VHH binders against L-malyl-CoA/beta-methylmalyl-CoA lyase (citE1). Designs and how they scored, part 25

Target 1, 346 residues: L-malyl-CoA/beta-methylmalyl-CoA lyase (citE1), of Haloarcula marismortui (q5v463)
Amino acid sequence: MTRLCRTFQTAPAAIPNDNSAKFLVSGLTSKGFQAPDWLVPDIEDGTAPSMKDEAVDNIIEHIPDHADDFAGDILPRVEWAYDDANARERGIEQVTRLAEAVGEELDGFVFPKVGRLDDVRDAAGVIADAERDAGLPEGTLEMAIILETAPGRSDLREICQYATDSRLSGLVFGPVDYTAELGGRTLDGERPRWDGLLEALSNETSAADIVAIGGPFDQLFHERAGVTYYNAEGYADQVAYEATIGIDGSWSLHPKQTEQANRIHMPTVEEMERDLHKIESFNEAKREGTGAVVVDGQMVDEATYKNFANTVKTVRAIDETHPAQTEAYYDDDLLARARDVELIFG
Below, E stands for the ipSAE of ESMFold2; O stands for the ipSAE of ESMFold2 at other seeds; V2 stands for 0.75 times the mean of E and O plus 0.25 times the DockQ between their complexes.

## First folded at step 11 (VHH; framework vhh_7pa5_2)

Design k5 (from j3 with S35N; at its last look DockQ between E and O 0.77; V2 from the best seeds 0.67)
Fold by ESMFold2 at other seeds, look of step 11:
Parts: C-alpha cells; structure tokens; sequence
Structure k5 (fold): chain B 346 residues (1-346), chain A 125 residues (1-125)
C-alpha cells in the first residue's frame, strides 16, 4: 500500500447558502473519526455551474487558514471530461489557479470523467505544467482519477500500468456516470453494483500498488411518518463489502459516513492482537536461532510474516496521520506494542 | 462524542407554557440545522419544528403553528422550543435532533442523524 486512503470525502466547495463554504470548512476543521484521509474540495459535480468560480475562491481563501490543523490530504476535484473540451479548459484553469495560490498546501487533484490512457496522460500533464509555473518541486502534486467512462474502463489495465511510474496514485469508481454512459437501467430502484468492475479495479490497482476507492452511497435515509433517519447500516454494508474485495477506501458524502468508513477500514483489536502475537513470537524465535515457528497451528515464515507486518504498518500509517483516532480506537498497551515492535521483514 | 441533552420538560395545566432547552456538545453546533420531534404515548414520531444554522429560517408542523417558537443561541450551543397555549395532545416525549444535510448532484438531501434522550412534557389537569 503506497498511500493511506480509508476515506475519500467530497465536500462541495460552494453551495447555495449564506455561507457558501460551509461544507468545505466543515471538512477542513474535522476532528477525530470524522477526519478523512483524503478531503476532496469539490468544484465539479458538488458545485453548481453558476458557482464554480466561487468554489475556487473559497478553496484559495480557506485552505491556508486550516491546512496546518488538517491531518489528512487535500485533493480538489476539478472539472474534466474526456469528451468535452470546454470542461477540460475550465479544469486546466482551476488546476493552474489552485496550484499557484495554494499549491504548497494541497496534495494533488482529482480528475473526473477521464477517457483512455492518453486522456489520463493529458490530465497528468496539466498538473506538471501547473507545478512548474507555481515553482513547486516536481511530483509535489499527485493525481487521482474517477473511473466512470466506457473508454476509461476499457483502458483500466493500461492506466494502472502507467500509474506505476507517475503521479497517478488512486482510482475512484463513479457508478452514476458509468451506469449512464453504458445505458444501464435502474430496475427496482437500484443501480447495478458493478461487481465485475469493482473486482477488476481492486486487481489492477493492487498490481500497480495504488489505491482503489469505491463509489458514493446515496441511499442516505429511511423515512417514517414524515421523519427521516440516516441509513447507517446501508453505508456500513457497502464499506464492508468494499473492504472484503480489497478496495482500499470508501467515498463519503458526509462526516458521519467518514466516521463509519474510517472505523471499518481499521484493523480490529482482535486482528491486531493476533498479528502482533505472531510477529513477537517470530522475533523471539529468530533471536534464538530459528527462522520459522508454529504459532496457533500456523507456520510463520518470512512470507507469512509480511502479511502480519502489513497490519502493523497500516496502524502505524493511521497513527502518524491521525493519532487521535488510534488512541481512541486501541487500548494504550496494544497501541504501544504496535508502535514499538520490530518489523524484521517489513 | 456528539451529544444532545434536552431539559425543561414537566407537568403543566392546559393553556400553560414551557420552554425546552437542548444542550449540544461534541460538534460545531452553528454548522447544523436542528429539529424538535415528539413521540406521544403509544404513537410514532411526529416532527414538530425546524431551524436553520443561522436561525434565519424556521418551520413548524400545522399542529403547533402559532403556539410554539423554535430558536437557537449559537454562542451557547443551545436549541430552544418555547411552547405556549399547551394542550393535552401536546403530551409527549420531546427530542432534539441534529440535521444530516448533504448537497449532492445539485440537490439538498435532508434527514436527522443524532437524537437526544428526550424530555417529557405532560399537559393535564
């Protein structure tokens, strides 16, 4: 795993409200388990066409005030579409303005509606040009894309191969636009889940050692007698499924969803205790002159050890970025062991 | 952690008044729309009133319009419900509820995600 991204939280950068930056600032000031690993100030579908310039202005105004206190990464979603040159022109302007004004505070950009590999290369070139013009070190700004077009899906393997030596660090699934482009139907009130795409996404991103992120969950509420209730179980089920098939992170539309996804994507206390025990037992056996040991009926060798080490490395990555989360989630003793254990083969 | 604590309930005679309070903690109160919801004995929930983040926009169920007033003090992280001209049918457990609002694909989506334990209001002779 190259980068921590349990949560990809989009926050509209401008909304029709007396405080148009309301959701952006809420994301930037998030605390505890509501703090996403990736905050995505959204200029694209999260912001009305008449408010795109205001969205950029809001990002420029508010990022410097809050970035020092925000532990995660900040990657605005700009306008783009493989089949719309005007959208691409607006996206180029947005990347250029943001890199120049706040590029030192940003971690990268998210490009929606990408096409085939050449379109992805073009998007990466926009970032490279903006870095140069802003005087930023090469590679400062990373890229994520939203896989939501037929051409993008068709080139998924090639795009992931390109990612292995480029700024492209993550692929995100966009089910609404994908379903629409393929002419998919919403039978029984539900879009297809696209399990085949998700499994291919997990496979190809794993081969490239980049992150895969699932699509948004928009069945937000139950209703009874005119009173609406948040659908916590539905979101949790989707996040759990995504984790089961090797998707690294989940899309969040709200801090409550971020909280749920952050927790579900953390190693459980039981997983941590199990894997730490096996690492500690192996380390003692290695010090005593044996290279493999049987623990709980399982042979532990270098290859198996690396699986247990991955659990610890994941917790350490969360701990370095969000110590408040690990300190709240794990007992002091367990966390201290995770921080201190020697990873001989990690 | 996010917490809502209602207070100010009690027993009053018909025609009387009460003021309910809801103390909020663990989140930025001024960033959230807030609601009052009530549950009469043996019945399902009934939405009572709504207030926007700034307090500039309010709305009420027909059954309480003109008698109840929702308000908020963002400096004190407190939501209020002033209940006047109380009737026996206002007898219920009153809940403070935090709005869960998303702006998604050009549309506001609304619901409630956090609830208090409620404060009992009993209107009887």
Amino acid sequence: as target 1 above (346 residues)
Amino acid sequence: QVQLVESGGGMVQPGGSLRLSCAASGFTFSSYEMNWVRRAPGKGPEWVSYISESGGSTSYADSVKGRFTISRDNAKNTLYLQMNSLKPEDTALYYCARGFTVYYRGTYRYGMDVWGQGTQVTVSS
Scores: ipSAE 0.630, ipTM 0.805, lowest interface PAE 1.2, mean pLDDT 91
Fold by ESMFold2, look of step 11:
Structure k5 (fold): chain B 346 residues (1-346), chain A 125 residues (1-125)
Amino acid sequence: as target 1 above (346 residues)
Amino acid sequence: QVQLVESGGGMVQPGGSLRLSCAASGFTFSSYEMNWVRRAPGKGPEWVSYISESGGSTSYADSVKGRFTISRDNAKNTLYLQMNSLKPEDTALYYCARGFTVYYRGTYRYGMDVWGQGTQVTVSS
């Protein structure tokens, strides 16, 4: 079953600050459109090497205070690397500690820098062992991976096929590490977009009915005369592109980005009105014994209907998790129609 | 939803004083760093001053240090700039701005994401 993930928000679990859990707690207490669908307490690249133990301690300390009130999913990113046994050992310890201490409050884990399929299976085994040792029901903790290595890209299809019968529920693109591993160059700060990878990611994850998530957008600011300005348009452009090619969600580095991505990944009022009208017209024609119908110059049959049904299914998924968002975004009449319409097909 | 509204600008003679206010709404004011930025006629923006969430840390551009004082009242959701010993060079449109901080790959990155419409300060005889 496809799960909701418009936003994958990493939040450093420890930072060099008097309040080292500042960003973790900010993510856990986020409200409105700043609330991510997936919060990712980040032990890996978001936390300095000297602070990894503190990061785990912060997650254990703060998750129980906030998890019941957090509507989305919570999936810490642990250390891992297909080519670094020490990183894998630290990741195993982190998964084990977190599953034991707060496993009932977590939804799963994110594994970075995975290699070929066998490495992904090994990571899943770490979760399975930790789940068992913590006394959690089998399958309680899901897995997402970051596709950011050449071996991982090479096995993308096989990894997605494995996901259809496993705890693997999402794949996330990591462009910085991917570019570095391939020996790619950054010219004038312009990293390759890797459009071919993103399109393959969308295709293979869709075939496996799991989520695809784009990479972070780190061109956060423009600068002029010593004053820095948030690059809202740059992030919005990346999120819109990801949505147009069927990427399910976007990586966010801050609640400001989360709000932009959550809104962009929602069906617009115009899309909702259009698709509801077509569904409602078809349903009425079907009750009257009429088959295919032309609505606004478009034939609506079963195949076409399913496209319109996807819009309604998306809104219903958001509404189930975040009713305050849908109630703020859509007027009462439109939302009631989306909630109530019969989906004859799809 | 998120809004910053500046006030308190006006005309003043050289050597005079003004106190600018910035009313914040639509966000938890005490959770954000705040700034003043100014733009003189025909010129680009110039950062003026910064204040931390609690007010415990401040900084100033060299051009205003010793003459301007940034402060905040978190109970009233208000940012202030006390400007003393004003010079003709201080003539500008003054904006308050909210900070946006990310810790990413070992470093803090900081910039401003919400701006007011500005309040005009004119220092002239």
Scores: ipSAE 0.646, ipTM 0.825, lowest interface PAE 1.3, mean pLDDT 91
ESMFold2 (binder alone), look of step 11: mean pLDDT 89; pTM 0.876

Design k6 (from j3 with Y110W; at its last look DockQ between E and O 0.75; V2 from the best seeds 0.66)
Fold by ESMFold2 at other seeds, look of step 11:
Structure k6 (fold): chain B 346 residues (1-346), chain A 125 residues (1-125)
Amino acid sequence: as target 1 above (346 residues)
Amino acid sequence: QVQLVESGGGMVQPGGSLRLSCAASGFTFSSYEMSWVRRAPGKGPEWVSYISESGGSTSYADSVKGRFTISRDNAKNTLYLQMNSLKPEDTALYYCARGFTVYYRGTYRWGMDVWGQGTQVTVSS
């Protein structure tokens, strides 16, 4: 079963504002459908170059105050780039400081701009060293990477194979840097969606049983005659497409996007009712000793049962982490059935 | 449900004054940046003014600068627009709007996501 990550919300860890931790704290204190499955305190592109040290300080200061009440996972994005030794040096320092100061409160780290497999191994080594220095059990801190370079894309299969026995638990697409590195063009304000990459990402991460996460949607607002409006429909369309091709989660730049993505990645009421009905009917037939089960004109075997069971398992995973979300989304009777039904095939 | 309800519009002579109010409910008002937007007859929307969460930072369209003052009372969940020296060109439906900011790749990006039904301001001799 793939780890729960409907939403990967980056939150700048420091901004040029009287309250430099404003967005970090907003993420840490999020409620309801605005609570992401993964909160990513962002030292990298989300924080101005002059404020990187303040970003680390803010994470150290604020994580202990809020982590007990935050239901999701917390994985800071540190500086890194396969082709920039200074960025890697700063990233090593950031991982080391954070693991020592708040490593017990964190779930892992996100590394941007990774290169080939060897660069990914080097990043994992940085976490391993920081873990040991901080006195944390081996494997406490997971790793996610952002697939946004030509060498990274070239080694996608090898990187996912490496993930099967390592701390690497998720791959995230970064379309802006990927487009730039390949020499791609943004025509009429639109860059390629990179559907081929997204499909390969879904395939290779599924083979490795790790999380695939789509890239940010940065067409955040419509501009008309000097007035700017939130582009809710554009984001919803991207998230729906990502869900359709088996991407596990979506990148969010703000709690408004997190709320949309969390909802879109949930099984619909119709899907839940359909699949529960099929599971319940199968279970009744097996208790009565009936050989074959046909539900809605479909023969139910182990493979088809597992498809129905996946819907229930997804809802149970969300419910365990975020019961307020499932209780708001499903009526009491439907949710009780999802919680209670026996899943005789996994 | 997030709601913004404007009031205080009406008919006024050129050179006169009006104070618009916007009552906010269904969200933590003090956590959001706010704006006034107006729509003159037969025209598209025009941004008028902006105020930060605390009220410490404000901005105005050139057409109203020096005549209009935006303010907020976070204890009362209310946004205000004081309009002085009104001109016929200020005739419009005035909307209170909630917005938010994203800091992304080194820059602030801002936009509105909720607005009210509007309150009519008519400046006529």
Scores: ipSAE 0.636, ipTM 0.814, lowest interface PAE 1.3, mean pLDDT 90
Fold by ESMFold2, look of step 11:
Structure k6 (fold): chain B 346 residues (1-346), chain A 125 residues (1-125)
Amino acid sequence: as target 1 above (346 residues)
Amino acid sequence: QVQLVESGGGMVQPGGSLRLSCAASGFTFSSYEMSWVRRAPGKGPEWVSYISESGGSTSYADSVKGRFTISRDNAKNTLYLQMNSLKPEDTALYYCARGFTVYYRGTYRWGMDVWGQGTQVTVSS
């Protein structure tokens, strides 16, 4: 896995409430399985137009209080649109202010509504300028973009090729704006899932060794007899599908979704026991002079071994960032085996 | 993990009173809006009452207004429902429910995600 991002949690940086930073602070102080791999303080669609300046102020005020205790990455989503120069100008100001005030605490920025490759290069240039002006080391601030425009989709391959030698580290799908731009329709309340786009996204980001992140699941609740219930199964189904086709992470609108996506993107106890057993058995056979081994009715060779090793590498990556999650999810013995086992083939 | 445990149900004559409690654990209780929901025999779930995180705002279904009072003690992680002037139609399994709010594209959206096992209230002679 290129970079750990099981979860991309947007948190409105300002809301119409006496405590306008309520959701931002909730994200920054998240614990256990509600802690996202990427927290995205949201100045863009998560914050009302009249509150954008307050959103920036909230990020500047609250990040220093919490960033050292937050295990994941923090990447604010700023304003941007390939076809709106005013949105780009507001985004430039937001990046500039944030890099100067809290750039040492941030990991990067998320740019929505990007266009073709040149627009992506322009966005990367904004970060580079802000980085230099703030006195930050080159490469301190990464970039993720939201693929949600027709021109962006059209340049997907070129954008991913650019990412291989740049600060661009992730692509996120935005189905609401994408559907609107193409003139798509939401019949019977269900937006197109855009499976072809998601498959292309998985392919091109994998070729570039960067993360792919699925779009938000906004069918949050269902109603029966006047009672509104959280749609846990709908979100779980989307996350499972995304994982099946090689999407690295899932968009979360709330810590409840973050917890579900974090867990679904983890190897299960059963998967880890299975794969550890196969690795351990192969390693023992190798030490006894046997090259290929049948374990539980399956032939294990170097190629097959690497599949089992991926499970352990995934758990190690989560463990490095979120030891509290792995320690809660796996018992001490199983986790110790995952940490210690020799991976003789990567 | 996250758990809600109701208690205080029982059998009572019409006109009587009961006090339900709900012990919460595994989450920061004071950060969540809470509700009571009931399911009468042969009926689907019915929302009964709501209380805000601080306890400063409450609301009630029309069928229970003036007879039921929701409250919370955030220091004890406990939600309460005082039920007075009970009627046979109040007979139901009563659930304590946790909810959460999402602000998404300019709109607050709320729903319940966790319920307890329920406590039975039976109003009969």
Scores: ipSAE 0.615, ipTM 0.790, lowest interface PAE 1.2, mean pLDDT 90
ESMFold2 (binder alone), look of step 11: mean pLDDT 83; pTM 0.810

## First folded at step 12 (VHH; framework vhh_7pa5_2)

Design q1 (from j3 with T101Y; at its last look DockQ between E and O 0.74; V2 from the best seeds 0.60)
Fold by ESMFold2 at other seeds, look of step 12:
Structure q1 (fold): chain B 346 residues (1-346), chain A 125 residues (1-125)
Amino acid sequence: as target 1 above (346 residues)
Amino acid sequence: QVQLVESGGGMVQPGGSLRLSCAASGFTFSSYEMSWVRRAPGKGPEWVSYISESGGSTSYADSVKGRFTISRDNAKNTLYLQMNSLKPEDTALYYCARGFYVYYRGTYRYGMDVWGQGTQVTVSS
């Protein structure tokens, strides 16, 4: 089963505010459905150039106070760019400092603007070196990358093949930088959706059994008569679309987006009841020794059963990490059945 | 469930005063910025006033500055709007709203996501 990441929430690690760590701490202390599966303290585009050092300092200062209570994974986004050696040098320093100071509390790093496979291998080497120098066991720190460059897209298949035997555990789409690098245009406030890239991303990450994550939805608000309203429907539509094409998770810029994406990526109560009923009925028929297993008038084969089982496996993964979410979303009886049912075919 | 309930509206003569309240429940009130918005008959919404989560920062629309005062009591989960020197132009349905902000790519963006049902204020002779 693919690693759990319904939500990839970036949180600026420093902002121009009396409390520059405000959004970082808000993410670290998130509860309920606002708790992301992956929290991404953002040193890169989420933090102004003049505040990068403060962003690293904030992560070092605040992670130890909160990491034990945070149920998800914590993966800072560092600076990197395949075509900018100075950005790579700053990223190397950031990974090195963070691994040394708080590497035991982190789960990995996110690298933006990667190029071809060799650049991805170089980024993985930076983590490996920092891990060793910090005295951490090999493989402690994972890697995710943002697919947002022409060379990266060109090597997508090769990068995913590399992921099958490496610390690379997720690929995230970055539409803004991708569009800019291709020389694309935003017309009438609309940027291209990049459906072909998203389909390829879903395909290649599935082949590698790693996480695919869609790009950010930055049309956060719309305005009517001078009053600005949160654009809940726009984000929900994007998350639903990503789910329909097999993207595992969604990028979130704020806890409100995280809550929506976490819920949309959960099996509905109706799906859960339906699939549990199919599994339970199949299991009972199998124990009674009937040669043909028919549930609700349909013959159930192993492949069909696995679809029902995937629903339960998804809920179990969420429940293990975020029991407060599953306990709020499903009634006690339904959740207990999901926790306990035997999955004869997986 | 997140809920905002306004009260304190009514009819008042020009020059009069009125105090609106908004009871908040279902969320950590002290963590959110709050606003008052009004909708006059046949008009679109108009922002009236804003207050920061601690109450230390406030702002007002030009049309009400000097006459209206926003405040909050975080211990009671309640937002207030004191309205003095009321004019017929202040006649509207008044809503309290929960606001929040996002910092993204160097830009600070603001918006409102939860609204009450409103309380009617009518200023006439």
Scores: ipSAE 0.557, ipTM 0.782, lowest interface PAE 1.7, mean pLDDT 90
Fold by ESMFold2, look of step 12:
Structure q1 (fold): chain B 346 residues (1-346), chain A 125 residues (1-125)
Amino acid sequence: as target 1 above (346 residues)
Amino acid sequence: QVQLVESGGGMVQPGGSLRLSCAASGFTFSSYEMSWVRRAPGKGPEWVSYISESGGSTSYADSVKGRFTISRDNAKNTLYLQMNSLKPEDTALYYCARGFYVYYRGTYRYGMDVWGQGTQVTVSS
């Protein structure tokens, strides 16, 4: 994987509460497996229209206090919409203010409701202008977009091709707005999972060497006997499916979802043991010049070796950012092997 | 390892008082909203009271307003319910519950994920 993004946690930057920054600060101070790889202070749909300015103020106030201790990336979601010039104007102001005030502590921005490629280029231009005006080196602030419009889906391939030489580093699926824009019907309270879109997203982002992130899971709670319960199993099922088809990360609405997704996106102990054994055996056989490498009845070629290597690369990326997570999840001997093994293909 | 342990239940006469406690462990107590839920004999669960993480916001079921007071001590990882002017209708098994809010697309969604074993409160005679 090119960039660690197991979790994309949106945290409303202002809410109607006596502490309007409650969820923002909770995200910034997260620990252990509740620490997201990408924290997304949310000015857009996570913040009420009357509180957008307060959301920006909260980000400016709280980021400097916490950014040094936050291991992941911080990418605010600003306002934007391909078909709403007023939303775009507010987003431009938000990017400009944030880059000026806290741009040294941010890793980039998330743009919702993008349209065709030209709209994505316009969003990237907003970041570039704000970078320059804030005195930041070119490319300091990356961009992710939320793929949630018909025009955006129509240009998915072109948008990913553009990412090859731009600041665009990730695409995130937004099923609620996507379904609404297509005129989709939510029969029996269930929105389609959009498997075809997710498969295309995985394919096109992989071709561009950028990350794909799945959409939010909003069936948050069961209700039973007048009391509501967290729907842990429903979220776990969605995250597992996303991982299976090569989606790099999952959207989280709360630290409980972040913890689940972080763990599900980690290689299991069994996967680590298996893949390390195959790498180690291949490396030994290669040094001995045996002519063919068979491990556990399977011939290992460069392509299959790279699959095993991807497991180790994933663990190393997590370990570099969150050593407390890898040290808690793997025993010392297994982790040491993952850290030390030579990856001769990869 | 997340654990909630209730105590302080017992038998009281109508009009009496009790103070329930809930000891929390295995999680960052100050990061979670807490609730009391009760189950009367032969009835389903009934939400009783809620308190925010800091203790700055509370709410109560209509049946207990003015008689019950929820509070918390984040330094001691303990939730409390002061129960005054008790009535026979308050007889129930009282549970401490960990809850949390998610704010998503302009809507607060609330749910509970961890429960204690409960402490019996009996108001009789």
Scores: ipSAE 0.549, ipTM 0.758, lowest interface PAE 1.4, mean pLDDT 90
ESMFold2 (binder alone), look of step 12: mean pLDDT 85; pTM 0.835

Design q2 (from j3 with E33Y; at its last look DockQ between E and O 0.85; V2 from the best seeds 0.70)
Fold by ESMFold2, look of step 12:
Structure q2 (fold): chain B 346 residues (1-346), chain A 125 residues (1-125)
Amino acid sequence: as target 1 above (346 residues)
Amino acid sequence: QVQLVESGGGMVQPGGSLRLSCAASGFTFSSYYMSWVRRAPGKGPEWVSYISESGGSTSYADSVKGRFTISRDNAKNTLYLQMNSLKPEDTALYYCARGFTVYYRGTYRYGMDVWGQGTQVTVSS
């Protein structure tokens, strides 16, 4: 069971606006199904080069006022690139400043454009140094990385193996920069989907018990005859695809996308009732010492049971972080059963 | 729970006036751009006008400029469209729409995500 991250919502930490922290504060104060599991104040691509210092200032100013009321995790995305020492220097300074000023309120950092394993180790070392200098307990601040370079892809397995003994808790796919680095092209507005990479990402992160997160969906709107519409169906389709191949969470560019992804990654009432029934029936048969169990015409073995158990584990993780969401979505009886049932195969 | 309910449509002769209203509920009205969009029979949607969150900035399609006035009352959660000097080509179903912005890779993008059912405006002799 991996960390909960149905949604990885980047929010620009500074924008060209009289209220430059507008989207950061909107994320920190989000309610209901618009509240992401991971909020990512974005100093990197979400913030203009001339506003990076203001972005850091905004995070320091606003996090203390809101973090206690925010149920999810807060992980700023700092500057980094395996092949750009100046970007790494700026990222080191950003991590250092943020850990010192608000490290007690943060859950970790996101590093973009990582290279091979040694570069990932270097990024983790930056966090470790910042923890020590800020007087924070070792391991307080976790790390996620964005897999968007050829060297990073080449070391995917090694990076995930490293995660088992480190602060690395999640890998995020970055298709825009990955396609560009490989010299890929868009045709008719379509980048390669990189399905093979996504499948490998799902596999290697699962082996390491860490989070896999899909890339952003930036076809945000349809435009016809001067009228611009939100592309709800396009995002829903991408999130559903990610879920079918075992990607744990989806990248969101806005609370509207967050609400969709949160709901799509949540088991339906029908799915939960079905899977609870099969778990409960199996548990009863197993305690009575009977052999194989047939439920609704289907033989239930350990592999089949684990599929049903995944449904319950997902709901429990959401319930631990966002009990108001599970209480609003499921009736009391169904939720109590999900909370109480024994999972004899995990 | 998010709702936009239009009213004020009807039949009017050319040169006449109508005032459309849109009652908003289930969201913080003052935090959103609002627009009017219309759809004439057998045609796709046509943007008519928008108004910023505070009401300080407005814009109009060329076809209605100088004849239509968009306004909002944030205390009453209501959007308005005053329509003067109406023409037969203004005949359409008029929708109130909520919009939002995304800042992504250095640019603002805007789009509409919630519409009402519309109110019919018919301009004929």
Scores: ipSAE 0.655, ipTM 0.828, lowest interface PAE 1.3, mean pLDDT 90
Fold by ESMFold2 at other seeds, look of step 12:
Structure q2 (fold): chain B 346 residues (1-346), chain A 125 residues (1-125)
Amino acid sequence: as target 1 above (346 residues)
Amino acid sequence: QVQLVESGGGMVQPGGSLRLSCAASGFTFSSYYMSWVRRAPGKGPEWVSYISESGGSTSYADSVKGRFTISRDNAKNTLYLQMNSLKPEDTALYYCARGFTVYYRGTYRYGMDVWGQGTQVTVSS
């Protein structure tokens, strides 16, 4: 599974509507910048308790029709809670059913409300058992977890160390459940941003080379004089903040948020032009036997080259998964250079 | 490139009728709730009406109930507002708006995310 996850879009797998799979199918058929890197069919909080079985049925029915055309990864969020055996039992049943029916089309599962490392290992074991029961090769299905409990936060480092050699490929922050578990209060309608947790998440996931995803932005709308407007700037501000502290991607509740987050997480044209120029200049100097070169006032040597290579690697990962996005975002010449440049020390 | 273009505005005497149209492009029209919003001179926006994706459910502001009818033609990607028995207080710039809907934690949340440029309706003697 690629490490690319600018966007983690949850889509309720069943809703109270004549077309209960409406949002699931919308996610599966998404195009352009509305296509998330990770689509998360949501059996858990996105689906009413009375509709969980219908949510699983909807995933089984619709995944085969769309998965081949969906460029990103598909990871359903199942039920789970470290402190609720009934929730874990339902999650086990959901993973087992989905792996058997559509496991070849899925990329993994998302487990909410995980506890300490042992609970994370238990969740990974559920996937491993489901793979064997479904006849899938070992390691076919990846795992992401939602960090939203006090025990999970307490074991963050240990969980990320475990991820280094396991199916665990991503950690996602859940601020609503985290605030509730800590006994926090939302005074004056404002939930804490949890900057300290986000910094720790960025640090520990980077050390393990896995994906970090910020929490949902649920202040979706402004309301003035009885008219309700989308809060585009609020979401953009949160995504930009997440990007600046090294969070790899953002949680999206709707294709509109996905489009914003996908764009904000792209390297800019200016960054691409700058870094490609430095790579190209270094490569030429290396061929001539010149070991270092000053470009635009910066020494470019092997130690600094890797910074520029990261920009190109990011664009290549996006391009491999979503060529329509890179082709729309970058001009043809710039994109061709990014695709073709040799990364000597990348 | 999502776009909404209103038309059909104009000047009409009190008691008259107008039909507004809104041509939609760049998105799957039948997948979205649609609304009409108006802005009278010197006033903030006022919601007028909405219509569900299929057209099966409609709602109206008290000030226009019984006089205005919202409708849609999903085959033509067009939203309509039939305005009858027009009054001077209906004078406003009328906007077509696309509804952005989220089902989150057990509830539907609704708000508008795309707007047209508006079409002027003037009701005066």
Scores: ipSAE 0.634, ipTM 0.808, lowest interface PAE 1.3, mean pLDDT 90
ESMFold2 (binder alone), look of step 12: mean pLDDT 87; pTM 0.855

